VH-VL binders against Isomaltosyltransferase (ctsY). Designs and how they scored, part 23

Target 1, 124 residues: Isomaltosyltransferase (ctsY), of Sporosarcina globispora (Bacillus globisporus) (q8rqv0r968to1091)
Amino acid sequence: VEYEAEFGVQSGVSTNTNHAGYTGTGFVDGFETLGDNVAFDVSVKAAGTYTMKVRYSSGAGNGSRAIYVNNTKVTDLALPQTTSWDTWGTATFSVSLSTGLNTVKVSYDGTSSLGINFDNIAIV
Below, E stands for the ipSAE of ESMFold2; O stands for the ipSAE of ESMFold2 at other seeds; V2 stands for 0.75 times the mean of E and O plus 0.25 times the DockQ between their complexes.

## First folded at step 13 (VH-VL; framework fv_becotatug)

Design n5 (from k1 with heavy chain R97K, light chain K50R; at its last look DockQ between E and O 0.45; V2 from the best seeds 0.00; counts 0 for: pae E 7.4 > 2)
Fold by ESMFold2 at other seeds, look of step 13:
Structure n5 (fold): chain C 124 residues (1-124), chain A 120 residues (1-120), chain B 107 residues (1-107)
Amino acid sequence: as target 1 above (124 residues)
Amino acid sequence: QVQLQESGPGLVKPSETLSLTCTVSGFSISSYYVHWVRQAPGKGLEWLGVIWSSGRTDYNTPFTSRLTISVDTSKNQFSLKLSSVTAADTAVYYCAKEWRGYSYGPFDYWGQGTLVTVSS
Amino acid sequence: EIVLTQSPDFQSVTPKEKVTITCRASQSIGSNIHWYQQKPDQSPKLLIKRASQSISGIPSRFSGSGSGTDFTLTINSLEAEDAATYYCHQSYSWPLTFGQGTKLEIK
């Protein structure tokens, strides 16, 4: 199931369309201030380990974002440099989710780096 | 305190290479992007290019064959070289820091600029 | 390449008046327009980012509006120190471009 960044709950960030190749109606940029984030309500039928995919662009260099599940930080996700700002990569990691509703956030924290363009997440 | 300061020779002969340095402080050059912009006397602003924190560069179309932007991280310095200069390259040259969190964002801090005159 | 056309090129203005400067983009750029003030012999100074977002330390008399192709910088009650050249700047795509400038002089 895919969750478009521009339809998540945005805090301190905003939707933009100034680069090609995003899905949906845009992507999110503007991670300016520590704590800026996009949050998603992710519902799963069973507790367990899931694969999370983050679609992003990081044209300036190797970026990173903090991932929170239910207000607990679970990783600093590496977002390797993409060829350009119009080229998109996918970063993948394993995440533990509880049965039912989980709040998943992609956040710019003190351990995060660079500006990135954030397109969507997928949980599989 | 964010600071950018351009420096280099004020006079360059035609056909030679213009070489400038931008010395920066108050921000991490591994995390922020620096652009070069110039302004011919009495004219508007012209974007020259950007060096990303990785060292990759994007140059404005008219300059792709003549422009080199680079960084020396040990000195917190960015360099601009413009080859085969003519009188049309006479301008004030600025370096500018991009606002955090955007690709192609606004420039929140600018150097004071340095005038380069191309004449024989 | 995205061309930004400002209007007017030049305006002689009276203090306390409302002044508007327009910037028209040759294609839609969303809100990816920024405004700078440049006083004589000074570096440009960022006034407004992303069409309408305020910048800390900039007087509230400066505001911006618009989206898509048509953008406006407004100086609500002009002060004498606002005599300067104003530039719009698009960050929508490479290559980055500026408008040609609008020079404001005090009458």
Scores: ipSAE 0.288, ipTM 0.777, lowest interface PAE 3.8, mean pLDDT 90
Fold by ESMFold2, look of step 13:
Structure n5 (fold): chain C 124 residues (1-124), chain A 120 residues (1-120), chain B 107 residues (1-107)
Amino acid sequence: as target 1 above (124 residues)
Amino acid sequence: QVQLQESGPGLVKPSETLSLTCTVSGFSISSYYVHWVRQAPGKGLEWLGVIWSSGRTDYNTPFTSRLTISVDTSKNQFSLKLSSVTAADTAVYYCAKEWRGYSYGPFDYWGQGTLVTVSS
Amino acid sequence: EIVLTQSPDFQSVTPKEKVTITCRASQSIGSNIHWYQQKPDQSPKLLIKRASQSISGIPSRFSGSGSGTDFTLTINSLEAEDAATYYCHQSYSWPLTFGQGTKLEIK
């Protein structure tokens, strides 16, 4: 199940379309200040370990973003440099989710680096 | 402290190649990109192009056959070459840094500019 | 490519007056417009990014507004030092383009 960044709840960030290759109607950029984030309501049928995929572009260098689940930081996700702002990478990691609704955030916090373009997440 | 400075010959003969350098400091050229912009006397600003850390270039359409932008990372220098120049290429040439790694974003720092005159 | 059309091309202005400069894009570009000031024999200086976002070190009398196709730069209570040419610039799509400029002179 894919969750498009432009349809998440945006705090301090913006939807943009000025680079090719995004899914949906756009992507999110503008991670500039601490606490800037996109939040998603993710529902799962059973508690357990899921694979989260983050589709992103990081044309300026190796970036990173903090991932929160239900207000608890679960990782600092590495976002290796992409060859351009028009190419997209996928970063994956394992995440524990509770039965039912979970709030998942992709956030710029004190351990985060660089500007990135954020396209979507997928939970599998 | 971010600094950009253009340099090169101020006079170029028609049909020859215009060659400029932009020396930069105060930011990582692998993480932030430098664009070239020019301004003909009494005219507006015209974007020329950019080079990415991958080595890919993007040029404004009228210049794709004549423009070469390159970088020497060991010297923190960007180069612009424009072949087959005419009087229409007489302009002040600027290099400019993009904001915080947003490609195609605002330019927060500009060089002083260098006037290049194409005259026979 | 996206054409940015500024209005007016030229304006004689009086100190302390409010000045409004417009920029119209040939297609919708969201808020992907930026404004620069260029004084004679100087490089452009970034004033406003993303339609309305302020830049550190720029006087608060400069503000921007708009979205979609129609954008404005406003100078509240003009000062003599604001005599310059002003450009809008779009970051929505390649190639990057600028408006033709608006020259403000003190009368």
Scores: ipSAE 0.023, ipTM 0.660, lowest interface PAE 7.4, mean pLDDT 87
ESMFold2 (binder alone), look of step 13: mean pLDDT 91; pTM 0.939

Design n6 (from k1 with heavy chain G105D P106A Y109I; at its last look DockQ between E and O 0.34; V2 from the best seeds 0.00; counts 0 for: pae O 8.6 > 2)
Fold by ESMFold2 at other seeds, look of step 13:
Structure n6 (fold): chain C 124 residues (1-124), chain A 120 residues (1-120), chain B 107 residues (1-107)
Amino acid sequence: as target 1 above (124 residues)
Amino acid sequence: QVQLQESGPGLVKPSETLSLTCTVSGFSISSYYVHWVRQAPGKGLEWLGVIWSSGRTDYNTPFTSRLTISVDTSKNQFSLKLSSVTAADTAVYYCAREWRGYSYDAFDIWGQGTLVTVSS
Amino acid sequence: EIVLTQSPDFQSVTPKEKVTITCRASQSIGSNIHWYQQKPDQSPKLLIKKASQSISGIPSRFSGSGSGTDFTLTINSLEAEDAATYYCHQSYSWPLTFGQGTKLEIK
């Protein structure tokens, strides 16, 4: 299931369309202040380990974003530099989710770096 | 207080290298990207290029073989070198900034510009 | 490469009138257009970003509109100080490009 960043709950960030190749109706940028994030309501039928994929662009260098599940930080996800700001990459990691509703956030916190274009997440 | 200021020689001979410096003050170069733009006398604006945090550069197509953009972070300076110049390179050269949270965004602050004349 | 075509190239204008300048992109660029004012012997100054977003310190008589391929800069109730050349600029994709300019002169 894919969750478009522009339809998540946005805090301190904004939707833009100025780079081709995004899915849906746009992507999210403007991560600048600690705590800026996009949040998603992710429901699963069984507790367990899932694969989370983050689609992004990082044209200025190697970036990173903090991932939170239910208000607990799970990782600082590396977002390796993409060839350009019009090129999209996918970063993948394993995440533990509880049965039912989980709040998943892609956040700029004190360990995060660089401006990033954030397109979507997928949970599989 | 936020300033970008271009400097360099005003006269360059044909076939030589044009060399300019953009000195920034009142903001951190880690928070912005600086682009170079030029304007031939009586003509419109032409984007030249940009250097990103990684050191990667984007150059406008006509300049890919002649243009070098670099940064000296210890001096808060961006540099432009344009090799093999001709009279067509006579222009006012500007540096202009964009905020790092957006990529390819508006240029919110421009330098004063410096005229470079190529003559023989 | 995205070509931006402005209209008109030149216009004589009277103070207090409404003035419109158009910019047409050679392909759809969403709202990724920006407007600059350049007075004689000065550097460009940002007026409007992202088609319609206001800029702090810019008089409210300046507004922008449009999406896709057709964009408009509007000056509501022109002032004499608005005599300048106006440029549109696209940031949708590399290479970045500008319109050819529209020169406004006071009658």
Scores: ipSAE 0.007, ipTM 0.652, lowest interface PAE 8.6, mean pLDDT 87
Fold by ESMFold2, look of step 13:
Structure n6 (fold): chain C 124 residues (1-124), chain A 120 residues (1-120), chain B 107 residues (1-107)
Amino acid sequence: as target 1 above (124 residues)
Amino acid sequence: QVQLQESGPGLVKPSETLSLTCTVSGFSISSYYVHWVRQAPGKGLEWLGVIWSSGRTDYNTPFTSRLTISVDTSKNQFSLKLSSVTAADTAVYYCAREWRGYSYDAFDIWGQGTLVTVSS
Amino acid sequence: EIVLTQSPDFQSVTPKEKVTITCRASQSIGSNIHWYQQKPDQSPKLLIKKASQSISGIPSRFSGSGSGTDFTLTINSLEAEDAATYYCHQSYSWPLTFGQGTKLEIK
């Protein structure tokens, strides 16, 4: 299941369309202030370990973003440099989710780095 | 402390190539982008272009055939070359840094600018 | 190309009064507008980014507002040092463009 960043709950960030290749109707940029995030309500039918994929662009260098599940930080996800701001990468990691609704956040916190363009997440 | 400084010849003959450098300090040039902007005397600001970390360049439409922007990371320098100049290219040339290295964003730090005059 | 049209082109202003400068975009750009001050013989200085976000070290009398196509820079209680030319700048799409400028002079 794919969750477009521009349809998540945006805090301190904004939707933009000025780079090609995003899915849906846009992507999110403007991660500038600690606590800036996009939040998603992710529903799963069974508790367990899922694969989370983050589609992003990081044209300036190797970036990172914090991932929160139900307000608990679960990782600092590396977002390796992409060839340009018009090319997109996918960062993948394992996440533990509870049965039913989980709040998943992609956040800029004290260990995050660089500006990035955030396109979507997928839970598989 | 972030600093940008433009340098190059102040006088260029018509039909020759204008060549400038922007020397940067206080930030990683691999993490931030520097744009070139110019201002003809008594006129407004005109964006010229930028080079991204991939080596791709974005140039404003009137300049696509004449403009070359490059970077030398070992010298912390960005370079601008504008070929086939005319009097219309007389301007103060600035280098300017994007806010936090995002794609297109505000220019938070500007150099002092350097006047280039195109005349015989 | 996105055209930014500022108003007014020129204004003589009285110290301590409130001054507003407008910038109109030829298409919707969300909040992707930025404001600069340029004093004579100086480089531009960023005042406001993303329509309304304040910049550290900029006097609180400067504020910005707007979204979509219509944007305003406001100077509350103008000071003599605010005599300058003011530019809006869009970062929504290539090519990046600036407004034509608004020159403020002290009466």
Scores: ipSAE 0.013, ipTM 0.629, lowest interface PAE 7.7, mean pLDDT 87
ESMFold2 (binder alone), look of step 13: mean pLDDT 91; pTM 0.939

## First folded at step 15 (VH-VL; framework fv_becotatug)

Design r1 (from n1 with light chain S93K; at its last look DockQ between E and O 0.09; V2 from the best seeds 0.00; counts 0 for: pae O 7.4 > 2, placed apart)
Fold by ESMFold2, look of step 15:
Structure r1 (fold): chain C 124 residues (1-124), chain A 120 residues (1-120), chain B 107 residues (1-107)
Amino acid sequence: as target 1 above (124 residues)
Amino acid sequence: QVQLQESGPGLVKPSETLSLTCTVSGFSISSYYVHWVRQAPGKGLEWLGVIWSSGRTDYNTPFTSRLTISVDTSKNQFSLKLSSVTAADTAVYYCAREWYGYSYGPFDYWGQGTLVTVSS
Amino acid sequence: EIVLTQSPDFQSVTPKEKVTITCRASQSIGSNIHWYQQKPDQSPKLLIKRASQSISGIPSRFSGSGSGTDFTLTINSLEAEDAATYYCHQSYKWPLTFGQGTKLEIK
């Protein structure tokens, strides 16, 4: 199940199209201020461990973003440098989700680094 | 207080290498991208290139064979070298910082600029 | 390469007048346009980012609008210190490019 960043709930960020290769209608940039984020409502039928995939571009260097589930930080996800701003990578990690609705955030917080372009997440 | 300041020789002979530095303060050079832009007398602005925080560079196509942009993180200095100069390279040279969180974005802080004249 | 064409190249202006400067991109760039002011013997100063977003410390008489290919910088109630050259700048695609400039002088 994919959740496009440009259709998530955006706080302090915006949708752009100035780099090729995004899915959907665009990607999100503008992670510049602490607390800037994109939030998704993720519903699962059973509590358990899921694989979260974050599609991103980080053309200037190794970036990172904080991942929150239900207002609890679960990781600082490394977003290794991509070859350019027109190439996209996928960062993958395991996440625990509760039965039913979970709020998942991709956030720029005090441990995050660099601007990045955020395309989508997938929960599998 | 964010500051950028260009420095270097104001006069360079044809065929030699133009060499400038941009000394920065008030921000982390690991987090921001510095661009070089020039302006020939009475003309508009011309983008030359950028160095990303990783050290990777991108140059405007006409300059790829002559331009080198680098950084010395221990000195908070960015450098521009332009080889084989001609009178067409006479310009005010600026370093400029890209707005955080974007790519590509606007330039929020500029140095004062330094005039380089290419003359025999 | 994306060409930015500004209009007019030059305008003599009267204080208190509303001034409009346009920038046309050779292809659609969304809102990836920025505006700078450059006074004589000074470096450029960012006025507006991403077509219409205000910048802290810039007088509210400066505003921007447009999307796609056609963009406008507006100066409400021009002041004498606004005599300068104005540039648009696109951040949509490498190589980054600037418009040719619009010079405003007080008449």
Scores: ipSAE 0.469, ipTM 0.844, lowest interface PAE 2.6, mean pLDDT 92
Fold by ESMFold2 at other seeds, look of step 15:
Structure r1 (fold): chain C 124 residues (1-124), chain A 120 residues (1-120), chain B 107 residues (1-107)
Amino acid sequence: as target 1 above (124 residues)
Amino acid sequence: QVQLQESGPGLVKPSETLSLTCTVSGFSISSYYVHWVRQAPGKGLEWLGVIWSSGRTDYNTPFTSRLTISVDTSKNQFSLKLSSVTAADTAVYYCAREWYGYSYGPFDYWGQGTLVTVSS
Amino acid sequence: EIVLTQSPDFQSVTPKEKVTITCRASQSIGSNIHWYQQKPDQSPKLLIKRASQSISGIPSRFSGSGSGTDFTLTINSLEAEDAATYYCHQSYKWPLTFGQGTKLEIK
């Protein structure tokens, strides 16, 4: 159901615990360089439209991250400002997934903005 | 029409507090972020800081101990206070609106600026 | 913090010339660079956002290019009214910073 960011495949980013309120054992920060990302292997039993929830903190303002499914960019997901770096929001997006394994990435692309702290995703 | 207008005393004595207001109109102050920028005579632009809708502020490093930025939503006014001023704080002070949807982003509207001179 | 270095500091230019101003960032900032024009006794005016994006009401002779660390503002056919100081500005990370400025004067 939940995929913790600190247990995803991290590229150019790192796990940190220096802010309160994360789930699991930490969160991911360090989205600084184009192409920085966290990838997850998401398996579903049936092709269809699923709801993806991204838990994040964006204490400086409204941010965004690119979402990839199976190496195809599907959206620039808005991450509205949180009241502090110790408060967390949830951004929700409808995503089409294929039967079986899907690779889902939360990525910092040229269209992404702002440093954010990334906690987890949920597929429902 | 979007407008920003700085106001305050043009002369401030050394060691005192520089206090300015920025009165805004033509946009929702809950949806946009107003920054403060200054320019010493004959010099370049220097970002001072911003207040977010949450009330949190970000200040440029050299000003963290002296700068206070606040907002009065009932008056559509942003305020800047800079304590313990010296001659180095003599500048034109601007307020500027950040482009919506960027975080941080460019400044699409600027006030006309107000000169503050620090002198005995 | 991210340092923006502009070149040149000053240039005397003639009308109709193509003018190029560069801005170099001390680290990669993607396309998070913006250009402003400041005429004497005026506040800055946004010319270009996000390296190359046009702003409504700005003459088409102004264009921007670049990504990463190296950025350019181009004025295709200079007009007398373009005499001003030009600044680049990064919005990639706190603290926000400006280049030192490039002053253009008409010969």
Scores: ipSAE 0.014, ipTM 0.586, lowest interface PAE 7.4, mean pLDDT 88
ESMFold2 (binder alone), look of step 15: mean pLDDT 91; pTM 0.937

Design r2 (from r1 with heavy chain S103T; at its last look DockQ between E and O 0.88; V2 from the best seeds 0.00; counts 0 for: pae O 5.0 > 2)
Fold by ESMFold2, look of step 15:
Structure r2 (fold): chain C 124 residues (1-124), chain A 120 residues (1-120), chain B 107 residues (1-107)
Amino acid sequence: as target 1 above (124 residues)
Amino acid sequence: QVQLQESGPGLVKPSETLSLTCTVSGFSISSYYVHWVRQAPGKGLEWLGVIWSSGRTDYNTPFTSRLTISVDTSKNQFSLKLSSVTAADTAVYYCAREWYGYTYGPFDYWGQGTLVTVSS
Amino acid sequence: EIVLTQSPDFQSVTPKEKVTITCRASQSIGSNIHWYQQKPDQSPKLLIKRASQSISGIPSRFSGSGSGTDFTLTINSLEAEDAATYYCHQSYKWPLTFGQGTKLEIK
């Protein structure tokens, strides 16, 4: 299931449309201050390991964002450089989710780097 | 303290290459991006281009064949070279820092600018 | 290329008056407009980002509004030091472009 960043709960960030190729109605930029994030309510039928895909653009270089599940940091996700700001990449990692509701955050914290454009997440 | 300072020759002959440097301090050049903007006397502002941390560049369309923007990270210096100049390239040249976290975004700090005149 | 057209090109103004400068984009750019002040022989200074977002250290008499194609910079109760040229700037699409400028002079 795909969760569009512009429809997540945004803290310190904003929706923009100034680069082509995003899904939905836009993407999120403005990760400038520690703690800036987009949060999603992700519900799964069974506890287990899922694949999380983060669609992003990082045209200036290799970026990174912290991923939180239920307020616990689970990884610093590498967001390798994309060929331009109008091209989008997908970063993939495994995530453990509990039965029912999980809060998943894509966050700029003390270990994060660069401005990036954040389009969506998918849980598979 | 964020600072940007342009330097280079004030006079360049037609058909030669205009060469400028922008020396920066007070911020990490791996996290912020510096753009070049020029302003012909009595005219408005014209964006020239930017170099990213990876070394990749974006240039305004009219300049793609003549413009080279580079960085020397050991000197905290950005360089601009514009080849085959004409009188139309006479302008004040600025370097400017992009606001963190936005790309593309506004420019929060500007250098003082340096006038380059193209004349025989 | 996105063309930004400012209005007026020039305005002679009196201190304490409300001044409005407009910027029209040739296509919709969301809120990706920024405003700068440039005094004679000085570098531009950022006043407003993202159409309406304030900048720390900029007097509250400066405000911005608009989205899409039509944007406004407002100076509420003009001061003599506000005599300058004002530019709008779009960061929506490469290449980045500026409006032609609006010059304000004190009567």
Scores: ipSAE 0.243, ipTM 0.768, lowest interface PAE 4.5, mean pLDDT 90
Fold by ESMFold2 at other seeds, look of step 15:
Structure r2 (fold): chain C 124 residues (1-124), chain A 120 residues (1-120), chain B 107 residues (1-107)
Amino acid sequence: as target 1 above (124 residues)
Amino acid sequence: QVQLQESGPGLVKPSETLSLTCTVSGFSISSYYVHWVRQAPGKGLEWLGVIWSSGRTDYNTPFTSRLTISVDTSKNQFSLKLSSVTAADTAVYYCAREWYGYTYGPFDYWGQGTLVTVSS
Amino acid sequence: EIVLTQSPDFQSVTPKEKVTITCRASQSIGSNIHWYQQKPDQSPKLLIKRASQSISGIPSRFSGSGSGTDFTLTINSLEAEDAATYYCHQSYKWPLTFGQGTKLEIK
């Protein structure tokens, strides 16, 4: 299931359309202040390990974003440089989720780097 | 305190290469991007280009064949070289920092500018 | 290339008046417009980003509005120190471009 960033709960960030190739109606940029994030309500039928895919663009260099699940930081996700700001990559990692509702955040915190464009997440 | 300062020769002969540096302090060169902008006397602002962390550059169309922008991270310096200059290249040259988290974005800090005159 | 056309090119203004400067883009740019103030012999200073977003340290009498192709900078109750040239700037697409400028002078 895919969750578009522009339909997540946005804190300190904004939706933009000034780069081609996003899914849905736009992407999110403006990660400029510590604590800026996009949050998603992710519901799963069984507790377990899932694959999380983050679709992003990082045209200036290798970026990173912090991932939180249920208010606990689970990783600093590397977002390797994309060929351009109009080229999109996918960063993949394993995440543990509880049965039912989980709050998943893609956040800019003290360990995060660079401006990036954030398109969506997928949970598999 | 964020600071950008342009430096270089104020006078350049026609057909030679204009060479400027922008020395920066108060921010991480790896997290922010510096653009070059110029302003001919009595005229408006003209964007010249930018260099990204990867070494990739974006140049304004008229300058693609003459402009080189580079960075020396060990010196916190950006450099601009414009070859084959004419009187039309006489301008105040600025370096300016892009607002964090955007690409392309607004410029939040500007250097004081340096006048370069192209004259015999 | 996206052309930004400002209006007016020049305006003599009276202190305490409301002043409006417009910027029209040759194609839609969403809210990717920014406004700068430049006083004689000084560097440009960012006033408004993304059409309407305020900048810390900029007096609240400066505001911006618009989206798409038509944008406005408003100075509510002009002060004498606001005499300057004002530029709009688009960051939507390479190459980055500026408007031609609007010069405000005190009557």
Scores: ipSAE 0.162, ipTM 0.739, lowest interface PAE 5.0, mean pLDDT 89
ESMFold2 (binder alone), look of step 15: mean pLDDT 91; pTM 0.938

